# Ledger of designs, part 89: miniprotein binders against Mucin-6 (MUC6)

Target 1, 185 residues: Mucin-6 (MUC6), of Homo sapiens (Human) (q6w4x9r395to579)
Amino acid sequence: GHCSLEGGSFVTTFDARPYRFHGTCTYILLQSPQLPEDGALMAVYDKSGVSHSETSLVAVVYLSRQDKIVISQDEVVTNNGEAKWLPYKTRNITVFRQTSTHLQMATSFGLELVVQLRPIFQAYVTVGPQFRGQTRGLCGNFNGDTTDDFTTSMGIAEGTASLFVDSWRAGNCPAALERETDPCS
Key: E = the ipSAE of ESMFold2; O = the ipSAE of OpenDDE; V2 = 0.75 times the mean of E and O plus 0.25 times the DockQ between their complexes.

## First folded at step 20 (miniprotein)

Design am17 (at its last look DockQ between E and O 0.79; V2 from the best seeds 0.81)
Fold by ESMFold2, look of step 21:
Structure am17 (fold): chain B 185 residues (1-185), chain A 85 residues (1-85)
Amino acid sequence: as target 1 above (185 residues)
Amino acid sequence: SMKRIRVYIEVEGDPEKILEASDKIYEIAEELGVEVFVYIREEDGKLTTVIWVEGDEEKVKEFVERVREILKELGAKVEVEEEEL
């Protein structure tokens, strides 16, 4: 299964459902019982500087009981707050530079993350077949049915992206009042 | 350094009520200078709200105490676990 975060604000789910959103927040990208130690993948979005309502991906975070691995737009990789030289490995995760513009996080538990650092910060999430029907978050539920990929953190299927995305907020976010509103975003 | 800790607060209760309290939880985190995530996880068909907090030991302990009081007044059942960094 493949989930992608492209063009700053576009997402394509594991079931190939595309959508876009804007928000200055950290969101749950992927949860699954297949991720050890209560693991989750999160995506961080911030203002892009193009318009006051436009946001783009600035970091991806893998969080578990043992690790907090952050891959940032500034090309710094940290685990538990400490900067790491690449290649960096733990018992079940390896982060390494795949090319001059791409980093890869490979794991022993069926998750692969590829991050394009330049020219635009983008992320590509690949999960093995054991994840089928067992994912939650912005990448959808991986059940072969695009109609319920917008399932909220409370388990409610929504028809639009906005309520779905907002339900997956995980970080301290500026209130909507603190950012200027664009009717198209 | 052994001065930083990470705590998970796992909350069973009405997620809607817990989300209504999230602004206060974030305000306390900002006041104390600790990093926090608040998110919902599913386990055995049940929803659990997780409050992940990390920072200076004394500040995290104060955060946990204040947030636990808020959650108790909402009628939520809480489980707290400290993790070695």
Scores: ipSAE 0.770, ipTM 0.881, lowest interface PAE 0.8, mean pLDDT 86
Fold by OpenDDE base, look of step 21:
Structure am17 (fold): chain B 185 residues (1-185), chain A 85 residues (1-85)
Amino acid sequence: as target 1 above (185 residues)
Amino acid sequence: SMKRIRVYIEVEGDPEKILEASDKIYEIAEELGVEVFVYIREEDGKLTTVIWVEGDEEKVKEFVERVREILKELGAKVEVEEEEL
């Protein structure tokens, strides 16, 4: 499964459903029992301009009981609040520079993350087949059905992206706005 | 320098009620200067609210105690795990 966060406000789920939102919070991107130690992948969005529509991804966070790995738009990588030099390895996670503009987080448990640093901070999440039907968050449920991707954290199917996205907030933030736009257009 | 710790709180109860109280939780976190995440996790059809908090030991401990009081008033069951960073 491939999930992408592109263009500052566009998301494509594992089931290839595209949607757009404008939020300035930390959101659960991926939860799964397949992630060890209660792991979760999170996306941090912030204001990139004056208007409500000017929002962008500013960091990706992998959070577990053991680690808090943050990859930020300024190319700083931290674990548990401490800056780390690349390549950085801890137990079953490795963070390294893939290219001059891309960082990669590789894992032994079937999660891969590629972060594009420039010109736009973007993230690409790949999960193995063992994650099928066992994912939750902004990346959807990876079950091959796009119509149920907007399932909230409480298991309720929503018709709009804003309510769906808001249900996956992990921080204190205002309600998200939505714009139904095809990111490929 | 003060010891830094992480506390993972699992809360069993009505997630909607817990989320309604989350504003207070965030206010406490801000007051104490600790980092906090509040989110719902699902396992085998069961919803659990997770409160993840990190910061100086003394501040985190105070946070946990204050949050426990809030959650007790809601009738929630709380499990707490602490890790040293």
Scores: ipSAE 0.864, ipTM 0.936, lowest interface PAE 0.5, mean pLDDT 94
ESMFold2, look of step 20: ipSAE 0.754; ipTM 0.876
ESMFold2 (binder alone), look of step 20: mean pLDDT 83; pTM 0.815
OpenDDE base, look of step 20: ipSAE 0.854; ipTM 0.934
ESMFold2 (binder alone), look of step 21: mean pLDDT 82; pTM 0.813

Design am18 (at its last look DockQ between E and O 0.82; V2 from the best seeds 0.80)
Fold by OpenDDE base, look of step 20:
Structure am18 (fold): chain B 185 residues (1-185), chain A 85 residues (1-85)
Amino acid sequence: as target 1 above (185 residues)
Amino acid sequence: SMKRIRVYIEVEGDPEKIMEASDKIYEIAEELGVEVFVYIREEDGKYTTVIWVEGDEEKVKEFVERVREILKELGAKVEVEEEEL
């Protein structure tokens, strides 16, 4: 499964459902029993301009009982503080520079993250086949059905992105705004 | 320098009620200068609210105590795990 966070406010789920929202909070991108130690991947959005519609991804956070890894445009912060050099390696996770503009978080448990740092901060999440039907969050449920991707944190199917996204907040934030995207775009 | 710790709190109860109280939790976190995440997890049809907090030991401990009081009033069951950083 491939989930992408692009263009500041665009998300494409594992099931290839595209949608757009405007929010300035931390949201759960991915939860799964397949992630060890109650792991979760999160996305941090912030205001990028004067308008409320100008929001962008500013960081990705992997959070578990044992690990916190924050990848932002300027730094990688870990449990032991700021990592000034890469690669950073834990028991199951390695963060390293893939290219001059891309970082990668590789794991032993079937999660891969590629982060484009420049010119636009973007993230690409890949999960193995063992995650099928076992994912939750903004990246959807990875079951091959796009119609149920907007399932809330409480298991309720929503018809709009705003309520769906808001249900996955992990911080204190205002309500998200949605803008429908063409699925063929 | 003060020791830093992480506390992982699992809260058993009505997630909606707990999330309604989350504003207070965030306010406490801001007051004490600790990093906090509050979110819902689901396993086998069971929904649990997670409060993840990290910061200086004394501040985190105070946070936990204050949050416990809030959660107690809601009738929630709380499990707390502490890790030294």
Scores: ipSAE 0.858, ipTM 0.938, lowest interface PAE 0.5, mean pLDDT 93
Fold by ESMFold2, look of step 20:
Structure am18 (fold): chain B 185 residues (1-185), chain A 85 residues (1-85)
Amino acid sequence: as target 1 above (185 residues)
Amino acid sequence: SMKRIRVYIEVEGDPEKIMEASDKIYEIAEELGVEVFVYIREEDGKYTTVIWVEGDEEKVKEFVERVREILKELGAKVEVEEEEL
C-alpha cells in the first residue's frame, strides 16, 4: 500500500483516493496494530505562502512508546529530541540518506517512509500487505474500497475531505481566525 | 540533569466530551512547558483518547494531576503509563 503527501496539501490514500485539504495542524497519518509500541505516523502542516488557502507539509513524525523520530524541513533528524547523525539505527528502524534530496526511514515491521527534502518537502508512505484493513488516519483504511476511506477518528464515514481531516487533528492548532479554508476544495 | 519523562494517559469516555476539553489541556501544557498530543485510538471496537505528554518530570506530573481533575469531572475512566526517557 502507498500513500503520498505532496505539494498544496494533496494526499493520495492507500486505496488510491486523492484529496486536498487546507490546515495548519498536526494530523494522524497512520495508526495500525502492526506498528509496534502503539506506533503512529503524524504529519505537520503549516502556512506556506501569503494566501490563507495555502498550506504545506513541514514535518513527519513517527511516534511510539520508545521513539519520537522527527524529519523536518530543516533536514535535521531527531529522536526523542536529540539530533542524530545519519545513518541512524535502532533495533527495528533505520533512517538514512537515500539520495542528495531524499531521506528514508526503513523498518522491520513493514513501514517505509521516504521524505523528499527538495525541491518541495513531500512524503511517501509504503506499508506491507499485513497492514491491509488495519490502518486508520489521513492515509485511509487500506481495505480496497475507496467509499469509506474518509472514515473519521470516531469511525464515521464522511463524504468530504475537510470533515475527515479535521477529525484526525492530534496537536494544538492555531486559533480559528488563523486557520485557512478553501470553500471550493 | 533534570529527569525527562513521557506519559501516556488513556481515557475511556465520550470522545466528543473529551475532545471538547482538549483546548484546556493544551492551555495547561503551554503553561507548564510540556509537549502534548491528544488523539483518538481504536482498540477492538472501543475508542480511547490518548493524551501523550513529554517533558520535565515535575512539570509532566503536575500536568497529569491537573488533567486528571478535568477528566474526572467529565466522568471518564483513566489509565496512566509513565516512561523514563
Scores: ipSAE 0.740, ipTM 0.864, lowest interface PAE 0.9, mean pLDDT 86
ESMFold2 (binder alone), look of step 20: mean pLDDT 83; pTM 0.821

Design am19 (from hm1 with I25V V36T V38I; at its last look DockQ between E and O 0.82; V2 from the best seeds 0.75)
Fold by ESMFold2, look of step 20:
Structure am19 (fold): chain B 185 residues (1-185), chain A 83 residues (1-83)
Amino acid sequence: as target 1 above (185 residues)
Amino acid sequence: SMKRIRVYIEVEGDPEKILEASDKVYEIAEELGVETFIYIREDGLTTVIWVEGDEEKVKEFVERVREILKELGAKVEVEEEEL
């Protein structure tokens, strides 16, 4: 399964459903019982221009009871509050420089993350077949059906990306007034 | 030297009510200078409040958050790890 986070705040789910959103928060990208130690993958978005509709990915975070790995737009990898030079290894996770423009996080549990640093900070999530039907978050539920990919953190299928994405907030966000109705929503 | 710790607060109760309190929890985190995430676990029933920072500040965060959550009737379990 493949999920992508590309420029302009575009997301393509594991079931190939594309959408865009306007948000400046941290969101749950992927949860699954296949991720050990209560693992979760998160995406951090921030304002990228002068308009509130201009948002972009600035970091990807993997959290578990064992690990906190942050890959940021400043090309800094941190773990458990410590900045690390690459390659970096934990018990079941390796972060390394794949090319001059790409970093990779490889794991023993079927998750792979590739981060493009230049020209635009983008992320590509790959999960093994054991994740089929067992994912939650912005990458969808990986069940082969795009009609319910917008399932919220409360288990409700929504028809709009905005409600779906807002339900997956995992961090503090800017004031609610910035989220007033926008024709591009 | 000042220690950094990580705490997982596992909350059982109505997730919608717990998420309504999340703005107050984020305010406390900003006041204390600790990093926090709040999310519903994959089981759809447990809300996790993850917090990390200086030991004294994290412990104050946990104490204040526990009081808020108990007023909501939520069952709270806390797990601490020294970093």
Scores: ipSAE 0.658, ipTM 0.846, lowest interface PAE 1.2, mean pLDDT 83
Fold by OpenDDE base, look of step 20:
Structure am19 (fold): chain B 185 residues (1-185), chain A 83 residues (1-83)
Amino acid sequence: as target 1 above (185 residues)
Amino acid sequence: SMKRIRVYIEVEGDPEKILEASDKVYEIAEELGVETFIYIREDGLTTVIWVEGDEEKVKEFVERVREILKELGAKVEVEEEEL
């Protein structure tokens, strides 16, 4: 399964459902029992301009009982709150520079993350087949059905992206706004 | 520098009720200068409060949050990890 966060406010789920939202919060991208130690992948969005529609992805966070890894445009921060030199390695996670503009987080448990740092901060999430039907969050449920991707954290199907996204907030933030997907994105 | 710790709080209770109280939890976190995330675990039932920061501040956060959660009738499990 491939999930993408592109163009500042566009998301494509594992089931290839595209949608757009404007929010300024931390959201759960991916939860799964396949992630060890209650692991969760999160996306941090912030204002990129003065209008409510000017929002952008600014960081990706992997959070578990034992690890916190924050990948932002400027740095990789780990458990101790310090920027680390790459490659950074834990017991089952490695963060390294893939290219001059891309970082990669590789794991032993079937999660891969590629982050484009420049010119636009974007993220690409890949999960193995063992994750099929066992994911939740903004990246959807990876079950091959796009119609149920907007399932909330409480298991309710929503008809709008804003309500769906809001259900996955992991921080204190205002309600997300919905906007139609730009076909050119 | 103060010792940093991480605390993972599992909360058993109505997730909706816990979420309603989340604003207050976030306010406490801001007041104390600790980082916190609040979300429902993959089971869809258990609420997680993740917090990290200076040991003294995190401990105070935990105590204050416990009080809030107690009033909600929630069961709380706390796991502390040194960083």
Scores: ipSAE 0.802, ipTM 0.919, lowest interface PAE 0.5, mean pLDDT 92
ESMFold2 (binder alone), look of step 20: mean pLDDT 84; pTM 0.836

Design am2 (from hm1 with E10I; at its last look DockQ between E and O 0.90; V2 from the best seeds 0.79)
Fold by ESMFold2, look of step 20:
Structure am2 (fold): chain B 185 residues (1-185), chain A 83 residues (1-83)
Amino acid sequence: as target 1 above (185 residues)
Amino acid sequence: SMKRIRVYIIVEGDPEKILEASDKIYEIAEELGVEVFVYIREDGLTTVIWVEGDEEKVKEFVERVREILKELGAKVEVEEEEL
């Protein structure tokens, strides 16, 4: 399964459902029982400077009981607030520079994250087949059906991206804004 | 103290009621200078309040939030992780 965060504000779910939103917040991208130690993947969005209401991806966070790995647009990788030289390895996770513009977080539990640092900050989430039907968050539920990918944290299927995205906020943040069309950002 | 800790406040109860209290939880976090995330676990039934910061401030946060959650009738379990 593949989920992408591209163009600053575009998301494509594991079931290939595209949407866009704007919000200044940290959101849950992926939760699953397949992630050990109460793990979750989160995305951080902030104002892009294009207009008053536009935001873009600025960091991706992998959170578990022992780790808080942050890969940010300033090209710094931290774990639990401490900057780390790459390659960086824990028992189950390795973060390394894939190319001059891309970093990769590889794991032993079927999650892979590739972060494009330049020219714009983008993220690509790949999960193994064991995740099928067992994911929640902005990347959808990975059940092969796009009609319920907008399932909220309360288990309610919504018809709009904004309501769905708002339910996955993990911080004190304004409500998300939905845009149906936009050039590039 | 220079010691930093991470605490999970694991909350069983109506997630809507708990999320209604989240504004106050975030206000307490800002007052104490601790980092917090509030989110619903994959079971759709359990709310997690993840907090990290200076040990004394985090412990104060936990006690104040525990009181709020008790008044909502929520069942609360607290788990501490050393960083």
Scores: ipSAE 0.734, ipTM 0.871, lowest interface PAE 1.1, mean pLDDT 86
Fold by OpenDDE base, look of step 21:
Structure am2 (fold): chain B 185 residues (1-185), chain A 83 residues (1-83)
Amino acid sequence: as target 1 above (185 residues)
Amino acid sequence: SMKRIRVYIIVEGDPEKILEASDKIYEIAEELGVEVFVYIREDGLTTVIWVEGDEEKVKEFVERVREILKELGAKVEVEEEEL
């Protein structure tokens, strides 16, 4: 499964459902029982301009009981608040420079993250087949059905992205705005 | 320098009620200068309160949050990790 966060406000789920939102919060991208130690992948969005519609991804966070790995737009990688030199390796996670513009987080448990640093800070999440039907968050549920991707954290199916996205907030933030647009358009 | 700790709080209760109370949790976090995340666990049943900061501040946070959660009738498990 491939989930992408592109163009500052566009998301494509594991099931290939595209949607757009404008929010300035930390959101859960991925939860799964396949992630060890209550692992969760999160995305941090912030304002990129003066209007409410000008938002962008500014960091990706992998949060677990043991780790808080942050990859930020300024190319700083931290774990538990401490800056780390690359390549950085924990027990089951490795963060390294893939290219001059890309960082990668590789794991032993079937999660891969590629972060594009420039010109736009973007993230690409890949999960193994063992994650099928066992994911939740902004990246969807990876079950091959796009129609139920907007399932909230409470298990309620939403018809629009705004309430769906808001349900996955992990911080105290304003409500997200929705715009249905094709990220490829 | 003060020790930095992480506390992982697992809350059993109505997630909706807990999330409704999350505003107060965030206010406490802001007051104490600790980093906090509140979200429903992957099981969709329990709520996680993740907090990190200076030991004394985190401990105070935990105690104040416990009181809120107690009023909601929630069960709480707390795991502490030294960073």
Scores: ipSAE 0.870, ipTM 0.939, lowest interface PAE 0.5, mean pLDDT 94
ESMFold2 (binder alone), look of step 20: mean pLDDT 85; pTM 0.844
OpenDDE base, look of step 20: ipSAE 0.849; ipTM 0.936
ESMFold2, look of step 21: ipSAE 0.629; ipTM 0.831
ESMFold2 (binder alone), look of step 21: mean pLDDT 84; pTM 0.838

Design am20 (from hm1 with V62A R66L A74V; at its last look DockQ between E and O 0.75; V2 from the best seeds 0.77)
Fold by ESMFold2, look of step 20:
Parts: C-alpha cells; structure tokens; sequence
Structure am20 (fold): chain B 185 residues (1-185), chain A 83 residues (1-83)
C-alpha cells in the first residue's frame, strides 16, 4: 500500500483516494497493530503562504514507546530529541540518505517512509500487505474501498475531508477562528 | 531543573469525553511550555496523553490533567520515564 503527502496538504490514501485539507496541526497519519510498541506515524503541518488556508508538511514523526524519530524540513533527523548522523540505525529502524534530495526510513515491520527534502518537503509511505485492512489515520484504512477512507478516529465514516482530518489531530492547533473552511472533499 | 522527562497518561473510557477536554489539556500544555500529543489508540477505546519537557513542568501538567480526568470518571494509568 502507498500513501502520499504532497504539495500544499494533498494526500492520496492507501486506497488511492485523493484529498486536500487546510490545517496547522500534528495529525495521525498511520496507526496499526502491525507497528510495534504502540507505534504511530504522524505528520506535522504548518502555514506555508499568505492565505490562512495554505498549509504544507514540515515534519514526519514516528512515535512509539521506544522512539520519537523526527524528520523535518531542516533536514535534521532526531530520535528522542537528539540529533543523529545518517545512516542512523536502531534495532528495527534504519534512516539513511537515499539520494541528495531524499531520505528513507526503512523498518523490519513492513513500514517504509521516503521523505523528499527538496524542492518541496513531501512524504511517501509504503506498507506491506500485512497492513491490509489494519490501518487508521490520514492514509485511510487500506481495505480496497475508497468510500470509507474518511473514517474518523471514533470510527465514523465522514463525507468531508475536513471533518475526517480534524478527527485525527494529535496536537494543539491554532485557535478555531484561524482555521479556514474548505468546501473541497 | 535541567532534567527532562516524558509521561504517558493512558485513559480508558469514552474517548469523546477526553477529546472534549482536550482544549483545556492543550491550554495547560501551552501555559507550562511542554510538548503534548493527545490521540486515540488503534483500539478506539484508549486515549493517550503523551507529554514531554522539563521535569517540574511535566509533573505540574500531569497533576492538573489528572484532576480534570478524575471529574470525568475515567480509568487512568500513568507512566513516567527520564529522557
């Protein structure tokens, strides 16, 4: 399965459902029982232009009981707050420079993350077939059915990307009055 | 102090109640200058409040958040670790 985070908050789910949203929070990108130690992949978005509705990806975070790996647009990789030289390896995770513009996080548990650093910070998530039907978050549920990819953190299928994305917030957002309504879905 | 710690507050119960309280939780985190994540685990039943920062501030955060959670009548487990 493939999930992509491109441009100004464009997402394509594991089931190939495209959507765009406008938010400046940290969101759950992927949760699954296939991720060890209560692992989760998170995406951090921030304002990227003059409009309050222009947002873009600024970091990807892999969080578990053992690790907090942050890959950010400043090209510094940290784990648990400590900067790491690449290649960086834990027992089950390796982060390395794939090319001059791309970093890769490879794992032994079927998750692969490729981060494009330039010209625009973007991320590409790949999961193995063992994840089928067992994912949650902004990347959808990976069940082959695009009609229920907008399933909220409470398990409710929504008709709009905005409500779906808002349910996956994992950190503080700017005040609600600063968020723009996005009629796209 | 210079010591940094991480605390996990795991809450079993109706996640909607915890999410309704999340604005207060984030306000406390901003006031104390600690990093917080609040999210529902894959089981759909457990909410995790993950907090990290200066030991004194994180402990104050945890005490104030636990008071809020007591009022909601939820079951709470707390785990602390040094970074």
Amino acid sequence: as target 1 above (185 residues)
Amino acid sequence: SMKRIRVYIEVEGDPEKILEASDKIYEIAEELGVEVFVYIREDGLTTVIWVEGDEEKVKEFAERVLEILKELGVKVEVEEEEL
Scores: ipSAE 0.732, ipTM 0.873, lowest interface PAE 1.0, mean pLDDT 85
Fold by OpenDDE base, look of step 20:
Structure am20 (fold): chain B 185 residues (1-185), chain A 83 residues (1-83)
Amino acid sequence: as target 1 above (185 residues)
Amino acid sequence: SMKRIRVYIEVEGDPEKILEASDKIYEIAEELGVEVFVYIREDGLTTVIWVEGDEEKVKEFAERVLEILKELGVKVEVEEEEL
């Protein structure tokens, strides 16, 4: 399964459903029992301008009982509040520079993350087949059905992206706004 | 320099009730200068309060949050880890 966060406010789920939202919060991207130690992948969005529609991805955070890894637009990888030199390696996670503009988080449990730092901060999430039907969050449920991707954290199907996204907030933030996907934006 | 710790709080109960209290939780976190995440586990039933920061501040946060949770009548489990 491949999930992408592109163009500042565009998301494509594991089931290839595209949508757009404008929010300035931390959201659960991926949650699954397949992630060890209650792991969760999160996306941090912030204002990139003065209007409500000017929002962008600014960081990706992996949280577990044992680890906190933050990849930000400043090319800084932090764990437990400390900046780490690359490559950074834990027991089952490695973060390293893939290219001059890309960082990669590789894991032993079937999660891969590629983060494009420049010119636009973007993220690409890949999960193994063992994750099928066992994912939740902004990346969807990876079950091959796009119609149920907007399932909330409480298991309710939503018809709008804003309500769906809001249900996955992991921080204090205002309500998200939905907007039609524009491939030219 | 004070040592840094992480506290992982699992709350068993109606997630909606916990969500109603989340504003206060975030306010406390902001007041104390600790980093906090509040989210529902993959089971859709258990709420997690993840907090990290200076030991003294995190402990104070946990204490205050636990008081709120007690008032809600929910069951909580707390794990602490030194960073």
Scores: ipSAE 0.814, ipTM 0.919, lowest interface PAE 0.5, mean pLDDT 92
ESMFold2 (binder alone), look of step 20: mean pLDDT 84; pTM 0.832

Design am21 (at its last look DockQ between E and O 0.87; V2 from the best seeds 0.78)
Fold by ESMFold2, look of step 20:
Structure am21 (fold): chain B 185 residues (1-185), chain A 82 residues (1-82)
Amino acid sequence: as target 1 above (185 residues)
Amino acid sequence: GEKIRVYIEVEGDPEKILEASDKIYEIAEELGVEVYVYIREDGLTTVIWVEGDEEKVKEFVERVREILKELGAKVEVEEEEL
């Protein structure tokens, strides 16, 4: 399964459902019982460019009982707040520079994250087939059905990305903005 | 001081617990601790992940436990050493 965070504000789910939103928050990107130590992958969005209502991805966080690995727009990788030289390895996670512009987090539990640092901060999430039907969050539920990918943290299928995204907030932040078309000419 | 992480698992009505999250975030800001509040993959357990100075995190946990007690929620707390 493949989920992508592209163009600063676009998401494509594991079931290939695209959507766009604008919000300044940390959101749950992926939860699954397949992630050890109650792991979760999170995405951090902040304001970008020329508009307060326009936001983009600024960091990806892998959070668990033992780790908080942050890969951020400033190209610094931390675990539990401590900056790490690459390649960086824990028991089950390795973070390394894939190319001059891309970092990769590889794991022993079927999660792979590739982060494009430049020219635009983007993220690509790959999960193994054991994750099928076992995911929640902004990347959807990976059940082969795009009609219910907007399932909230409360288990409700929503028709709009805004309500879906807002339910996955993991921090103190304003409500998300959803726009399928740019209102500016 | 030593930095600690606490993982609070809360059983109860997730909607009711999330309605209290504004107050939880206010306490976190007051104490200067980092907090995430979210529903776990089981759809039933709310997680409160908190990290910061040991004394401040312990005060956070005590104050949040009181809020959760008033809501009738069942709380399991686990401290992790970083």
Scores: ipSAE 0.648, ipTM 0.838, lowest interface PAE 1.5, mean pLDDT 85
Fold by OpenDDE base, look of step 20:
Structure am21 (fold): chain B 185 residues (1-185), chain A 82 residues (1-82)
Amino acid sequence: as target 1 above (185 residues)
Amino acid sequence: GEKIRVYIEVEGDPEKILEASDKIYEIAEELGVEVYVYIREDGLTTVIWVEGDEEKVKEFVERVREILKELGAKVEVEEEEL
């Protein structure tokens, strides 16, 4: 399964459903029982302009009982509040520079993350087949059905992206706004 | 000071806990600790993930416990030294 966060405010789920939202919060991107130690991948969005519609991805955070890894626009990888030199390895997670503009988080449990730092901060999440039907968050449920991707954290199907996204907040933030997906973006 | 991470599992109505989350975030901001509040993958248990200075985190935990107690929620706390 492939989930992408592109163009500042566009998301494509594991089931290939595209949508757009404008929020300035931390959201659960991926949860699964396949992630060890109650792992969760999160996306941090912030304002990129003066308008409410000007929002962008600014960081990706992986949290578990044992780890906190932050990849931000500053090309800084932090764990437990400390900046780490690359490559950084802990237990079953490795973060390293893939290219001059890309960082990669590799894991032993079937999660891969590629982060494009420049010119636009973007993220690409890949999960193994063992994750099928066992994912939740902004990346959807990876079950081959796009119509149920907007399932909230409480298991309710939503018709709008804003309500769906808001249900996955992991921080204090205002309500997200929904915009139509621009195929040219 | 020493840094610690605390993983709090809360059993209770997630909606009620979410309603109280504003207060949780306010406390975190006041104390200068990093906090995330979200429902675990089981869809039932609410997680409060907090990290920062030991003394501040401990104070945070105590204050949050009080809030959660008033809600009738069950709380399990796991602490890890960083």
Scores: ipSAE 0.856, ipTM 0.939, lowest interface PAE 0.5, mean pLDDT 93
ESMFold2 (binder alone), look of step 20: mean pLDDT 79; pTM 0.760

